# VH-VL binders against Uncharacterized protein At4g14100, part 21

Target 1, 181 residues: Uncharacterized protein At4g14100, of Arabidopsis thaliana (Mouse-ear cress) (q67yc9)
Amino acid sequence: DEPVPTPWPHQFHALMFMNYSGDLSMIDLWYDWTNGRNFNIIQEQLGGITYDLEWNNGTSFFYTLDESKSCRSGQLEVGILRPNWLDGAKYLGQQNVSGFLCNVWEKVDFIWYYEDVETKRPVQWIFYTGREAHIMTYEVGAVLEDEKWQAPVYCFNKEKKSLSTKGALSEFKGYKEKAAL
Key: E = the ipSAE of ESMFold2; O = the ipSAE of OpenDDE; V2 = 0.75 times the mean of E and O plus 0.25 times the DockQ between their complexes.

## First folded at step 9 (VH-VL; framework fv_barzolvolimab)

Design m6 (from k5 with heavy chain A111Y; at its last look DockQ between E and O 0.52; V2 from the best seeds 0.00; counts 0 for: chain humanness VH .564 < .576, loop humanness VH .293 < .308)
Fold by ESMFold2, look of step 9:
Structure m6 (fold): chain C 181 residues (1-181), chain A 125 residues (1-125), chain B 107 residues (1-107)
Amino acid sequence: as target 1 above (181 residues)
Amino acid sequence: QVQLVQSGAEVKKPGASVKLSCKASGYTFTEYYINWVRQAPGKGLEWIARINPSGGHTYYNEKFKGRATLTADKSTSTAYMQLSSLRSEDTAVYFCARDLKYGRYWSSPGYFDIWGQGTTVTVSS
Amino acid sequence: DIVMTQSPSSLSASVGDRVTITCQASQSVSSYVAWYQQKPGKAPKALIYGASTLQSGVPDRFTGSGSGTDFTLTISSLQPEDFADYFCQQYKNWPYTFGGGTKVEIK
């Protein structure tokens, strides 16, 4: 009988290595269905950091914490991915991916999803836009502290506010800096 | 006002090179890719290459590999394309255009919402 | 390369006419199609992305539809400012490719 994709845990952290035709990035993905929120923190190779903050009420922010104080906001009718978002995906069989034997599913117009047959953990996601995400770590049950989920004031207010570069970067790097310098 | 403003027209002989500029204003330069697209007289549009201004990564249409070189200067919000070994068939209007790097659920990039005004390059002997 | 075959190459129409332009992709591009308007001596202007989503600031007389390989742009009740060239573009695969264009001329 055909394998079924494992529903996403309600809370997890994944470190992803993303390859978009040689344009490389490392991404911290914090998925938090319990609190209706999803966060991608995107460090580009030799480049800047983009914060992608999504809420289950459809609020969407893409922002930076550097001197530009950039924020692009949107309100969408659809929330974040549900844990069972892979329901109805088309099963494509098994493939070896980076030495892992994976079950493969396709959600048309979105993703090819690769799950380790033995451990049921995600190994790779290939988005229809051409991005290939390799899952480097997968921490089930990990939760990012509530204060880290707050979009900057300039996502809500046109008035410019001076932010220290230490404050902007430290607000998010601190939870990753277990071995600082 | 979001704008891409390009450098002025160029007249070149075959075998020469040209360096075109594209200055961005009214938006965060590193939030978008910069693409170069050309249109020969009476012809359609042809995509040349893309640069990620954040780290400088480039991706080229195979047709232009070895001749086109993209760079970007974050301090001036300016993208550049150099095209070498010019031929008469390189006579065209060259546009820069931006596409959004990150959309919800990795839905971007690929379509160009803002274009520069174009730079005419004429290659003739 | 994915070939985008656009039809017709040109057409003549009057103000108020309904105009339909088609693009066919040589393989599935899902919904990753955009439509552009280009006036003489000007850069292209985005009209539609994602096959059917209207770009901000574009009048609602422009409608896009289709998925897979067959796509259409429809202009309901053509206006004087709509006489221009129109191009489709796929952005599913590298390299990005464009249709050959449709010139919409005043009759």
Scores: ipSAE 0.812, ipTM 0.879, lowest interface PAE 0.8, mean pLDDT 89
Fold by OpenDDE, look of step 9:
Structure m6 (fold): chain C 181 residues (1-181), chain A 125 residues (1-125), chain B 107 residues (1-107)
Amino acid sequence: as target 1 above (181 residues)
Amino acid sequence: QVQLVQSGAEVKKPGASVKLSCKASGYTFTEYYINWVRQAPGKGLEWIARINPSGGHTYYNEKFKGRATLTADKSTSTAYMQLSSLRSEDTAVYFCARDLKYGRYWSSPGYFDIWGQGTTVTVSS
Amino acid sequence: DIVMTQSPSSLSASVGDRVTITCQASQSVSSYVAWYQQKPGKAPKALIYGASTLQSGVPDRFTGSGSGTDFTLTISSLQPEDFADYFCQQYKNWPYTFGGGTKVEIK
């Protein structure tokens, strides 16, 4: 039998190095299926920090905490990735990636997923968008304090919503369904 | 109103340089890439380069490497493109255009939802 | 570079007509295709992204379809304001490339 991807832990923390055509960022990922929430804290190289807060009910917030107090929010069609979102992925065999022997799976038009054969930890994610994520740390069971899962108050300001939320997350529509079977 | 406003028309001699500006308003400048695209008279569109205004990272079409230089000023929400060693073939309308640089990992930026009005650059002896 | 071959280069149509424009990529670009409308002396306007997703504010008479190498823009019932140039774009691989354009003229 072919190996199957290890379902995501219901809660974990990961640091990722993201390469997007040379545009580099560090992503602090908090996955919390138990509480139906996902959080990406994105540090751009020599740039700012963006917060991507995602709720399983489809509500998402993209905001900054700098002087700009920028916030975009919207309702998406789907929630966060389910733990077994890789189910049905095509097994491509084993490859040595960055010094790790990995099992490799593909979800067509979405991702190549690299998992360490021995430890079952994710090693690398290559998205069809061209984004390459290198998993730097992987901490199973880690949970971010509830207080840190709060979008800032200005995300709920009507005045800012008129400029920042109208169609703000339209680009995200339809993409997550590609990850689902 | 979200908009990109570009600088005025330029007339240059061969071998000269030109620097175009693109001022963004109505949105958070650092949240989108700024791209430059040109259109020669009666011809199609040609992508030149992209800049991330947040950190200043740039990516160039190989065709323009060494001649095109992109910069961005966050304090004024303005992107710039300098094109050097101008040739007659560089005569075109130059557009700046934005694309979303981040959504989710699977989000695909690269299409341009907002464009500047264009700047005509004429290179002639 | 990925070549986007757009056809036809021009067409004549009447108000109310169904108009179809095609774009063929030299290699697969998945669904990373956008369509733009451009009127004389103006900048391109986004119509479709992701091959089939309608840009906000664009009338639903515009539809995009296709994946891989073959893509189509359809105007179900041409309106007077739709006479313009149309361009496809791929953004799967660098450098981003555009089709040669299609001029939709009044018959």
Scores: ipSAE 0.794, ipTM 0.909, lowest interface PAE 0.5, mean pLDDT 92
ESMFold2 (binder alone), look of step 9: mean pLDDT 91; pTM 0.937
ESMFold2, look of step 10: ipSAE 0.706; ipTM 0.833
ESMFold2 (binder alone), look of step 10: mean pLDDT 92; pTM 0.939
OpenDDE, look of step 10: ipSAE 0.771; ipTM 0.905

## First folded at step 10 (VH-VL; framework fv_barzolvolimab)

Design p1 (from m1 with heavy chain I34M I114Y; at its last look DockQ between E and O 0.63; V2 from the best seeds 0.00; counts 0 for: chain humanness VH .573 < .576)
Fold by OpenDDE, look of step 10:
Structure p1 (fold): chain C 181 residues (1-181), chain A 125 residues (1-125), chain B 107 residues (1-107)
Amino acid sequence: as target 1 above (181 residues)
Amino acid sequence: QVQLVQSGAEVKKPGASVKLSCKASGYTFTEYYMNWVRQAPGKGLEWIARINPSGGHTYYNEKFKGRATLTADKSTSTAYMQLSSLRSEDTAVYFCARDLKYGRWFSSPGYFDYWGQGTTVTVSS
Amino acid sequence: DIVMTQSPSSLSASVGDRVTITCQASQSVSSYVAWYQQKPGKAPKALIYGASTLQSGVPDRFTGSGSGTDFTLTISSLQPEDFADYFCQQYKNWPYTFGGGTKVEIK
């Protein structure tokens, strides 16, 4: 039988190095299925920090905490990735990646997923967009304190126009749907 | 409302350089990539390059590498494109256009939801 | 580079007509295709992204379809304001590339 991807722990913390055609960022990922929430804290190279807060009820926030106090929010029809979101992925075999022997799976039009054969830790994620995520740390069971999961008050300001947010969120829906298949 | 306002028409001689500007308003400048696209008379659209205004990272069409230079001024929300060693084939309308920089780590930027009005650059001897 | 072959280059239609424009990619671009409308002397306007997602504010008479290499923009019932140039674009691979355009003219 072909190996199957290891389901995500219900709670974990990971640091990721993201490369998108040389546009580099570090992502502080907090996955919390138990409490139905996901958090990406993105540090752009020589740039700012963006906070991507996702709730399993479909509510998402994209905001900054700098002087701009920017925030985009919206409602998606799907929630966060389920622990077994890779179920049904096509096994492609084993590859050596970044010095790790990995099992590789593909979800078409979404992701190539690389998992260390020995430790079952994610090693690399290559998205069909061309983005490459390198998993730098993987801490199972780690949880971010509840107080850190609160979007800023200005995210709830009705005066903010969300025209651009609507477009972005619609695209996210598509990707989540693909991941759920 | 989102607006991209570009600088005025330019007339240059072959071998000269031109620097175009694109002032953004109505949104957070650093949250979107800024792209440059040109359209020669009667021709299609050609993508030139993209800049991340947040950190300044740039990505160029190989065709323009070494000749096009993108910059961005966060303080004025203005993107710039300098094109050097101009030739007659560079005669075109040049557009700035934004695209979504980030939504989620699996997001796919690359389509342009808002465009500047365009700047006509004429290169002639 | 990925070549986007757009057809037809021009077409004549009447108000109320169903109009179909196609783009064929030289290789698979998944669903990373956008469609734009451009009127003379104006900036392009986004219509569709992700091959089939309607840009906010765009009338629903515009529809995009397709995946892989074959894409279609359809105007279900052409309106007077729809006479313009239309372009497809792929953003799957660098460099981003556009179709040659389609001019929709009044018959």
Scores: ipSAE 0.795, ipTM 0.910, lowest interface PAE 0.5, mean pLDDT 92
Fold by ESMFold2, look of step 12:
Structure p1 (fold): chain C 181 residues (1-181), chain A 125 residues (1-125), chain B 107 residues (1-107)
Amino acid sequence: as target 1 above (181 residues)
Amino acid sequence: QVQLVQSGAEVKKPGASVKLSCKASGYTFTEYYMNWVRQAPGKGLEWIARINPSGGHTYYNEKFKGRATLTADKSTSTAYMQLSSLRSEDTAVYFCARDLKYGRWFSSPGYFDYWGQGTTVTVSS
Amino acid sequence: DIVMTQSPSSLSASVGDRVTITCQASQSVSSYVAWYQQKPGKAPKALIYGASTLQSGVPDRFTGSGSGTDFTLTISSLQPEDFADYFCQQYKNWPYTFGGGTKVEIK
């Protein structure tokens, strides 16, 4: 009897510690399926802050609020992750991670997801690059104020262009077509 | 227009050091990792190391660890690589190349969308 | 280190020919492969990433395919500007590694 991953709550906040082979960051993840939006606020160790703001209509912004006022934006055919995005993931058994006994799944050689067997909360996930996101807090039902979800005005400068990879994400969202384009 | 402009050719003797520069313009310097890749005459490409210019974190190919040192200056948008204890097999064209730090769902980095023009380093007696 | 074995090392072709270049990885790299074009004395130019996605500004006569260990770059109708060196790169595991290259020469 193979366990199934717990669908993500429709709204939550997680504080994540990201370790990319010693390149460290703290990330606030605000997931809001109800309003079709997802926000990663990425503070790099001794570095700057990158804001990753994603909408279910496919609009994507990566911006800063420092003096550089940078923004990269784009329009994708795929929205944010659905709560049940791990449906169909390959179960890999159980593993101890940081003292938590976890069920482990792999999704399409892109992400390895670790869920605490007892509490059913995410403990970590690891991206194909080796980025390890360790979940430090997990606040189910938390909602970020609507005013904080607005990209700054300089994101609407036509001189900025998105470089996001849609092919890697289409399999999570049931993307219509991968190879015929 | 994105540009990566590298320093001029260098001729060195074995045992010396070289410091190469790569000046970025046309984009936000801290949005990308900066990598160094070399190409020996008639040979393929070899990744050396990368730096995160935001906080200065570096990661090195084990082959170059201890000899290569990457730095970056955010105020001038310039990346540097110093290579020490040069040998004749270090004769190559050295490129800087950028890759995006953050894509949707952390779907980057990995591949290099822009490269500098290259700097030829010749190591001979 | 993951070894990328590229073949052929060179080929001669005429304008209009279909050209196929392959890369084989020493272990699975999923679809985390890029292809580059390099003209003599110039920096590499990105053609393909994610095994099959065209970089912006690259003409659609270039196609990439493959997953796991076997990857192919195809040029459907070779143009005069396509005579160059081509190489693959994996970005699944550190260190990033490149194929040995394929020189495409005019026949």
Scores: ipSAE 0.832, ipTM 0.894, lowest interface PAE 0.8, mean pLDDT 89
ESMFold2, look of step 10: ipSAE 0.819; ipTM 0.887
ESMFold2 (binder alone), look of step 10: mean pLDDT 92; pTM 0.939
ESMFold2, look of step 11: ipSAE 0.771; ipTM 0.862
ESMFold2 (binder alone), look of step 11: mean pLDDT 92; pTM 0.939
OpenDDE, look of step 11: ipSAE 0.614; ipTM 0.870
ESMFold2 (binder alone), look of step 12: mean pLDDT 92; pTM 0.939
OpenDDE, look of step 12: ipSAE 0.749; ipTM 0.901
ESMFold2, look of step 13: ipSAE 0.811; ipTM 0.881
ESMFold2 (binder alone), look of step 13: mean pLDDT 92; pTM 0.939
OpenDDE, look of step 13: ipSAE 0.778; ipTM 0.908

Design p2 (from m6 with heavy chain I34M I114Y; at its last look DockQ between E and O 0.63; V2 from the best seeds 0.00; counts 0 for: chain humanness VH .573 < .576)
Fold by OpenDDE, look of step 10:
Structure p2 (fold): chain C 181 residues (1-181), chain A 125 residues (1-125), chain B 107 residues (1-107)
Amino acid sequence: as target 1 above (181 residues)
Amino acid sequence: QVQLVQSGAEVKKPGASVKLSCKASGYTFTEYYMNWVRQAPGKGLEWIARINPSGGHTYYNEKFKGRATLTADKSTSTAYMQLSSLRSEDTAVYFCARDLKYGRYWSSPGYFDYWGQGTTVTVSS
Amino acid sequence: DIVMTQSPSSLSASVGDRVTITCQASQSVSSYVAWYQQKPGKAPKALIYGASTLQSGVPDRFTGSGSGTDFTLTISSLQPEDFADYFCQQYKNWPYTFGGGTKVEIK
């Protein structure tokens, strides 16, 4: 029998190094299926910090906490990834990646998923977009305190002249559904 | 509303350099990539390069590496493209165009939701 | 580089007509295809992204379809304001590349 991907813990914390054609970022990922929320805190190389807050009801916030007080918010068609989102993925065999022997699965048009054979920890995620995520830390059961999951008040300001109030996240339509396939 | 306003037409001689500007407004400048695309008379569109205004990271079409230089000024929300060693073949309308920098891991930048009006660059002896 | 072969280069149609434009990629680009409309002397306007997702504010008479190598832009019922140039783009691989364009003219 072919190995199957390990379902995500209902709660975990991961630090990731993201490479997109040399555009580098560090991502602080908080996955919280229990409370139906996901949080990516993205530090761009020599750039700013972007907060990607996602709720399982489809509501998402993309904001900064700097002087610009930027925020885009909207309702997406789907929520956060389910723990078993890799179910049905095609097994591609084993590969050595960054010194780890990994089982590799593919979800077509979405991701190549690399999981350490021994520890069952994710090692690398290569998205069809070309983004390469290197999992730097993986802490099962870690939870971010509730107070940190609150989008800033200006995200709820309807008078703000930004894309947040008028189709702000329309560009995300159709993408996330690929993960559900 | 989102607007990208480009600098005026340029006439240059072969071997010269040109620096075009693209002023962005109506959105947070650093939230999107800025791209440059050109269209020569009677030819198709050609992608030149992309810049991340946040950190300044750039990615170039190999065809233009060493000759095109992208920069961005966050304080003025203005993107720049300098093209050196101009040739007659560089005669074209040059566009700036933004694309989504980040959505989700599976969200792909690379399509351009807003374009500048274009800048005509003419290279002639 | 991925070549996007767009066809036809031009077509004549009447208001109310169904118009179909195609792009064929030299290799698979998944669904990373966008369609644009451009009128003379104007900035291009995004119509479709992700091969089939309608850009916000674009009339639903515009539809995109396809995956892999074959893509289609369809205007179900051509309107007077739709006479323009159209072009496809792939953004799967570097460098991004465009189709040659299609001019939709009034018959």
Scores: ipSAE 0.760, ipTM 0.904, lowest interface PAE 0.6, mean pLDDT 92
Fold by ESMFold2, look of step 10:
Structure p2 (fold): chain C 181 residues (1-181), chain A 125 residues (1-125), chain B 107 residues (1-107)
Amino acid sequence: as target 1 above (181 residues)
Amino acid sequence: QVQLVQSGAEVKKPGASVKLSCKASGYTFTEYYMNWVRQAPGKGLEWIARINPSGGHTYYNEKFKGRATLTADKSTSTAYMQLSSLRSEDTAVYFCARDLKYGRYWSSPGYFDYWGQGTTVTVSS
Amino acid sequence: DIVMTQSPSSLSASVGDRVTITCQASQSVSSYVAWYQQKPGKAPKALIYGASTLQSGVPDRFTGSGSGTDFTLTISSLQPEDFADYFCQQYKNWPYTFGGGTKVEIK
């Protein structure tokens, strides 16, 4: 009887260290299935901060809060990852990773997912492109204040200089995640 | 409207260096990696390197490591590539091309959705 | 480095013809393949990404298929503007690599 990946808690906060062949970032992930939303606050090494705000109805914002006040908005055909998005993943056995004994699953064409055998917490996941996410903190039940989930006004088509995001949003429209929705 | 406008043609002697520019407009410059790709006459495409313009991190194809240097200037939204110790086989059209750093679910596509018009570099004695 | 072997290197076709171009990767690249069109003296234009997803603004006569090591670009009914060079690219592994190209010529 092989282990089954633990469904994600409906609300949590995680700090993730991202490494893509030496291109480093820290991401604060606020996952909120209860309210149909998730928020990635992405700090690039020696660089700026990008805010990725996603809604389960497919609304997507990528924006900055610096003087550029840039926003890329769109409507996607898929929502945020559901708590049981790993259902049907292929079990690959156990591996010792970063000093943790983990169960490992593969979600084809997406990710290898590593979960601590003892605590059932995510330890890392590795995308098929080689980007690695290392889970540094994992706070089950943490909730970000509702006010922080508001995209800035320049993400809405009330801006004087409204950028066309039609071309920039095409990759989101065509992006497929088996676990989405 | 996304645009990548590259600097003009260059003629160089072997052993010289060249510095090419790629000015971006119509999008947030730091949201995308900037890549450099070349095409020698009658040949296919060859990826050289990429830069993350946000913090300046670079990643090079080993073939060009030590000769290619990528930089970016956020204030002018301009990416640069310098290629040193030029040889006749470096004669090519050099393109800049962008790819998205973060797509949904923390993955990135790694394909190039917009390209500059290209800069011809000719290396001859 | 992952080698992308593209075939044929050239072909001649008439307007209205069905055209098929293949790429084979030296090891699995899953679905991380893109296809580009390049006209003489111009930059490449993205057609397909993720092996089969059509880039916005590209006519639906272009289709991509495959996964793993074998990939195909098909033009269902060739139009005059489709006479060009076509390249595949893998983006699963560093360094990114391209196929050798296929020149589609008017017959």
Scores: ipSAE 0.741, ipTM 0.851, lowest interface PAE 1.2, mean pLDDT 88
ESMFold2 (binder alone), look of step 10: mean pLDDT 92; pTM 0.938
ESMFold2, look of step 11: ipSAE 0.709; ipTM 0.839
ESMFold2 (binder alone), look of step 11: mean pLDDT 91; pTM 0.932
OpenDDE, look of step 11: ipSAE 0.695; ipTM 0.893
ESMFold2, look of step 12: ipSAE 0.655; ipTM 0.829
ESMFold2 (binder alone), look of step 12: mean pLDDT 91; pTM 0.935
OpenDDE, look of step 12: ipSAE 0.745; ipTM 0.898

Design p3 (from m1 with heavy chain I34M; at its last look DockQ between E and O 0.62; V2 from the best seeds 0.00; counts 0 for: chain humanness VH .564 < .576, loop humanness VH .293 < .308)
Fold by ESMFold2, look of step 10:
Structure p3 (fold): chain C 181 residues (1-181), chain A 125 residues (1-125), chain B 107 residues (1-107)
Amino acid sequence: as target 1 above (181 residues)
Amino acid sequence: QVQLVQSGAEVKKPGASVKLSCKASGYTFTEYYMNWVRQAPGKGLEWIARINPSGGHTYYNEKFKGRATLTADKSTSTAYMQLSSLRSEDTAVYFCARDLKYGRWFSSPGYFDIWGQGTTVTVSS
Amino acid sequence: DIVMTQSPSSLSASVGDRVTITCQASQSVSSYVAWYQQKPGKAPKALIYGASTLQSGVPDRFTGSGSGTDFTLTISSLQPEDFADYFCQQYKNWPYTFGGGTKVEIK
């Protein structure tokens, strides 16, 4: 019948090309459901690198490793995306994208997801904001070394002095509510 | 303490240009987009444009494309907007306002959590 | 452009009153709506984002509701500091657009 989105593997690495209305970046996504962690390493074409490190206990870090030693920390009520996060997505049919014939789904005005019909790999996803992630490589089972998942020490000292950022991140509740049935 | 501090009031004649500044402090300048929004006297708010301070990428409201130019200087954490070919209807308070570049799941919500105090631009005579 | 139609344009109220301000989008903006408070000569202050999420440091007498095209800001018990202008904003689509504003005045 109607195709169902393939649940994400418990561990994978993807290299993504992100296009946000001409603002370009390359992103390494390390998804690790087994250890309850998710890492986006965001390299802007004309800028620096932002590290987005997320834990299933709701701990969230956005940091840099340059001389600014920037870290924005928060504690969320929800964890990382579950492997079946696309459950309940609305099927939109098939479309050719980047040389692939893809099945296409929409998840609650959140994301449009394109999956290769033949291999079941993700090909692209487009966020509601118009951010367009093109999956350049997709390595099922790839694992990033444990020591790379450690947030810098200044994430903890800065977080201790800062007021909670939970209010600033509350829109994730809206995404979760819309993404989940 | 997060602040956006804007340059002082400007009085201009029709046809002139103005360059406004917005100095950010208390946060990492490149973590947020910088937006410009204006408010004509007794009127509502109008979004003009956005810049990514990291690389200078800009996106303009079509109404202002060709007249507005956004720049950013990372070394001074300062954003600029130049508005050319000024008309009397450009008389307004001009605000800078930030929105978060990266949140969980690549959200850039487009709402502005911190605003500058505003710069009054008067175009007359 | 998505037109945000805000109502009423002004209202008079007393301290302790319940105040309701509405905003209608010309097409669905899902829940991507923010509300701002602005006092004369001051910058806008964020109150609500995501239609219903309270910004940190904002009193809980402010509530937001709605999705799709119809949105409401409610002040459950108006305080003296709440006399101000209020604006809705959609941030689903470029360009970002604002409602025309509601002036809340002391009666």
Scores: ipSAE 0.772, ipTM 0.858, lowest interface PAE 0.9, mean pLDDT 88
Fold by OpenDDE, look of step 10:
Structure p3 (fold): chain C 181 residues (1-181), chain A 125 residues (1-125), chain B 107 residues (1-107)
Amino acid sequence: as target 1 above (181 residues)
Amino acid sequence: QVQLVQSGAEVKKPGASVKLSCKASGYTFTEYYMNWVRQAPGKGLEWIARINPSGGHTYYNEKFKGRATLTADKSTSTAYMQLSSLRSEDTAVYFCARDLKYGRWFSSPGYFDIWGQGTTVTVSS
Amino acid sequence: DIVMTQSPSSLSASVGDRVTITCQASQSVSSYVAWYQQKPGKAPKALIYGASTLQSGVPDRFTGSGSGTDFTLTISSLQPEDFADYFCQQYKNWPYTFGGGTKVEIK
C-alpha cells in the first residue's frame, strides 16, 4: 500500500518561511483543532505584520496592530483545515527536498505536500498559487494562550470596509473546499 | 470610496524616461499589491510589474529587462513606475491596478479589482 | 509565457441576446482566470475572478466557467450598458497575461 499523509496533530505550533516568487515572509502558525481555531502571524520581509485569525465556525479576521488599525473580517462556509485534510491526496513518490527524503502527495489545484519519511514531519508545502512554504519548526502539542486569540475591538466596527475582503474570502473558501476533498 | 488616481499625460522623446504616479485612497495601502499594466492603442493589455507596498518587494515582467522600476511611498499611499529608455513602442495608456492581497499564506492574488484611470504616455520624435 | 487566446475578437449582438466569449490558455492555469470589462476611454473593470466567482457589484447575468485551459464568459441577457470590450487574464504563472480582447458591438 502507498503511504498516507500523517494527519495533523490536533494542536501544534510551526514557524514557516514563505517564498512567493521572491516575496518572502515568516509565518508563525498556531493550529488548534481542539478549540476550533487557527492563527497565522505573518511577518513580511521589511514590511508589516498581518494577523490571520480563523475560526472553525467560518469567521475570519485579517488585521494589523500597527497605527493603521486595519481589519477585514468575513464569514466563510467552511472551517479550519481538519487534521486529516490530506486524506485522498495522490501519492507521487519520494523526493529529496532540502536535504530531507520526503513522501510527496498532491491535491490537485491546491498543494504539493512534502513529508519527511523518517520523522513524518512536514518539510515543504508548495501551493498551486506559486507559494512555497518551508517548515522551519514543528512543535506538536504547543498551544497559544487563549487571551491571544482575540481579534482587536476595531475588528467589530461596522464602519470597516469589507467588500474586497468578502471577495478574497470567497476565493479562499474554494481552496479550503479543495483541501477538504 | 476605494480609488486609484494616476498622474497626467506624458509626452516624451525616444531615449527619455518617464515616472508615473498612482495615489491610493479609501483602503490600507500596504494591504494590497500594486500592479502596472499598459495598453497600446488598439491593442490588448500587458502586465508590467508588481510591488508589495508593505516591504517594497517587486516582481517584473522580463520583457522590460530592467527598464521599469517600481517604488511605493507608504506615507503618501502612492505607487510609482519609472520607465526608462523609452521607445515608440512604449506609447500606451498605463494603468495602476491593485491586487487583492489576501493575507493568508495560500491565498491567490493576481487579479485586479481596482484600477486607476490610466495615464497616456506618448513617445515620439 | 502563457498565451491566452480569446475568441471571438469581435461580435455583434442585440439587447437580450446571450453572449459567449471564450479564452483558451496555452497551458493549464487551473482556475486562476479573471475577466474584465472595458469601455472606451476607461479602465478595465473586474467581472469575474477565480474563473467563476462574480466580483462584488457585478450583475449576475455575467457568469464565468471553466478550468485548466478552456474558459468562458457568458452574458445571459445582454443589456445596453454591456456593449464594451472584454478581456480574460491568467494569473497562474508569471508573467500575468491577458487575452486579445473581444469587442461586443450592437447589432
Scores: ipSAE 0.795, ipTM 0.910, lowest interface PAE 0.5, mean pLDDT 92
ESMFold2 (binder alone), look of step 10: mean pLDDT 92; pTM 0.939

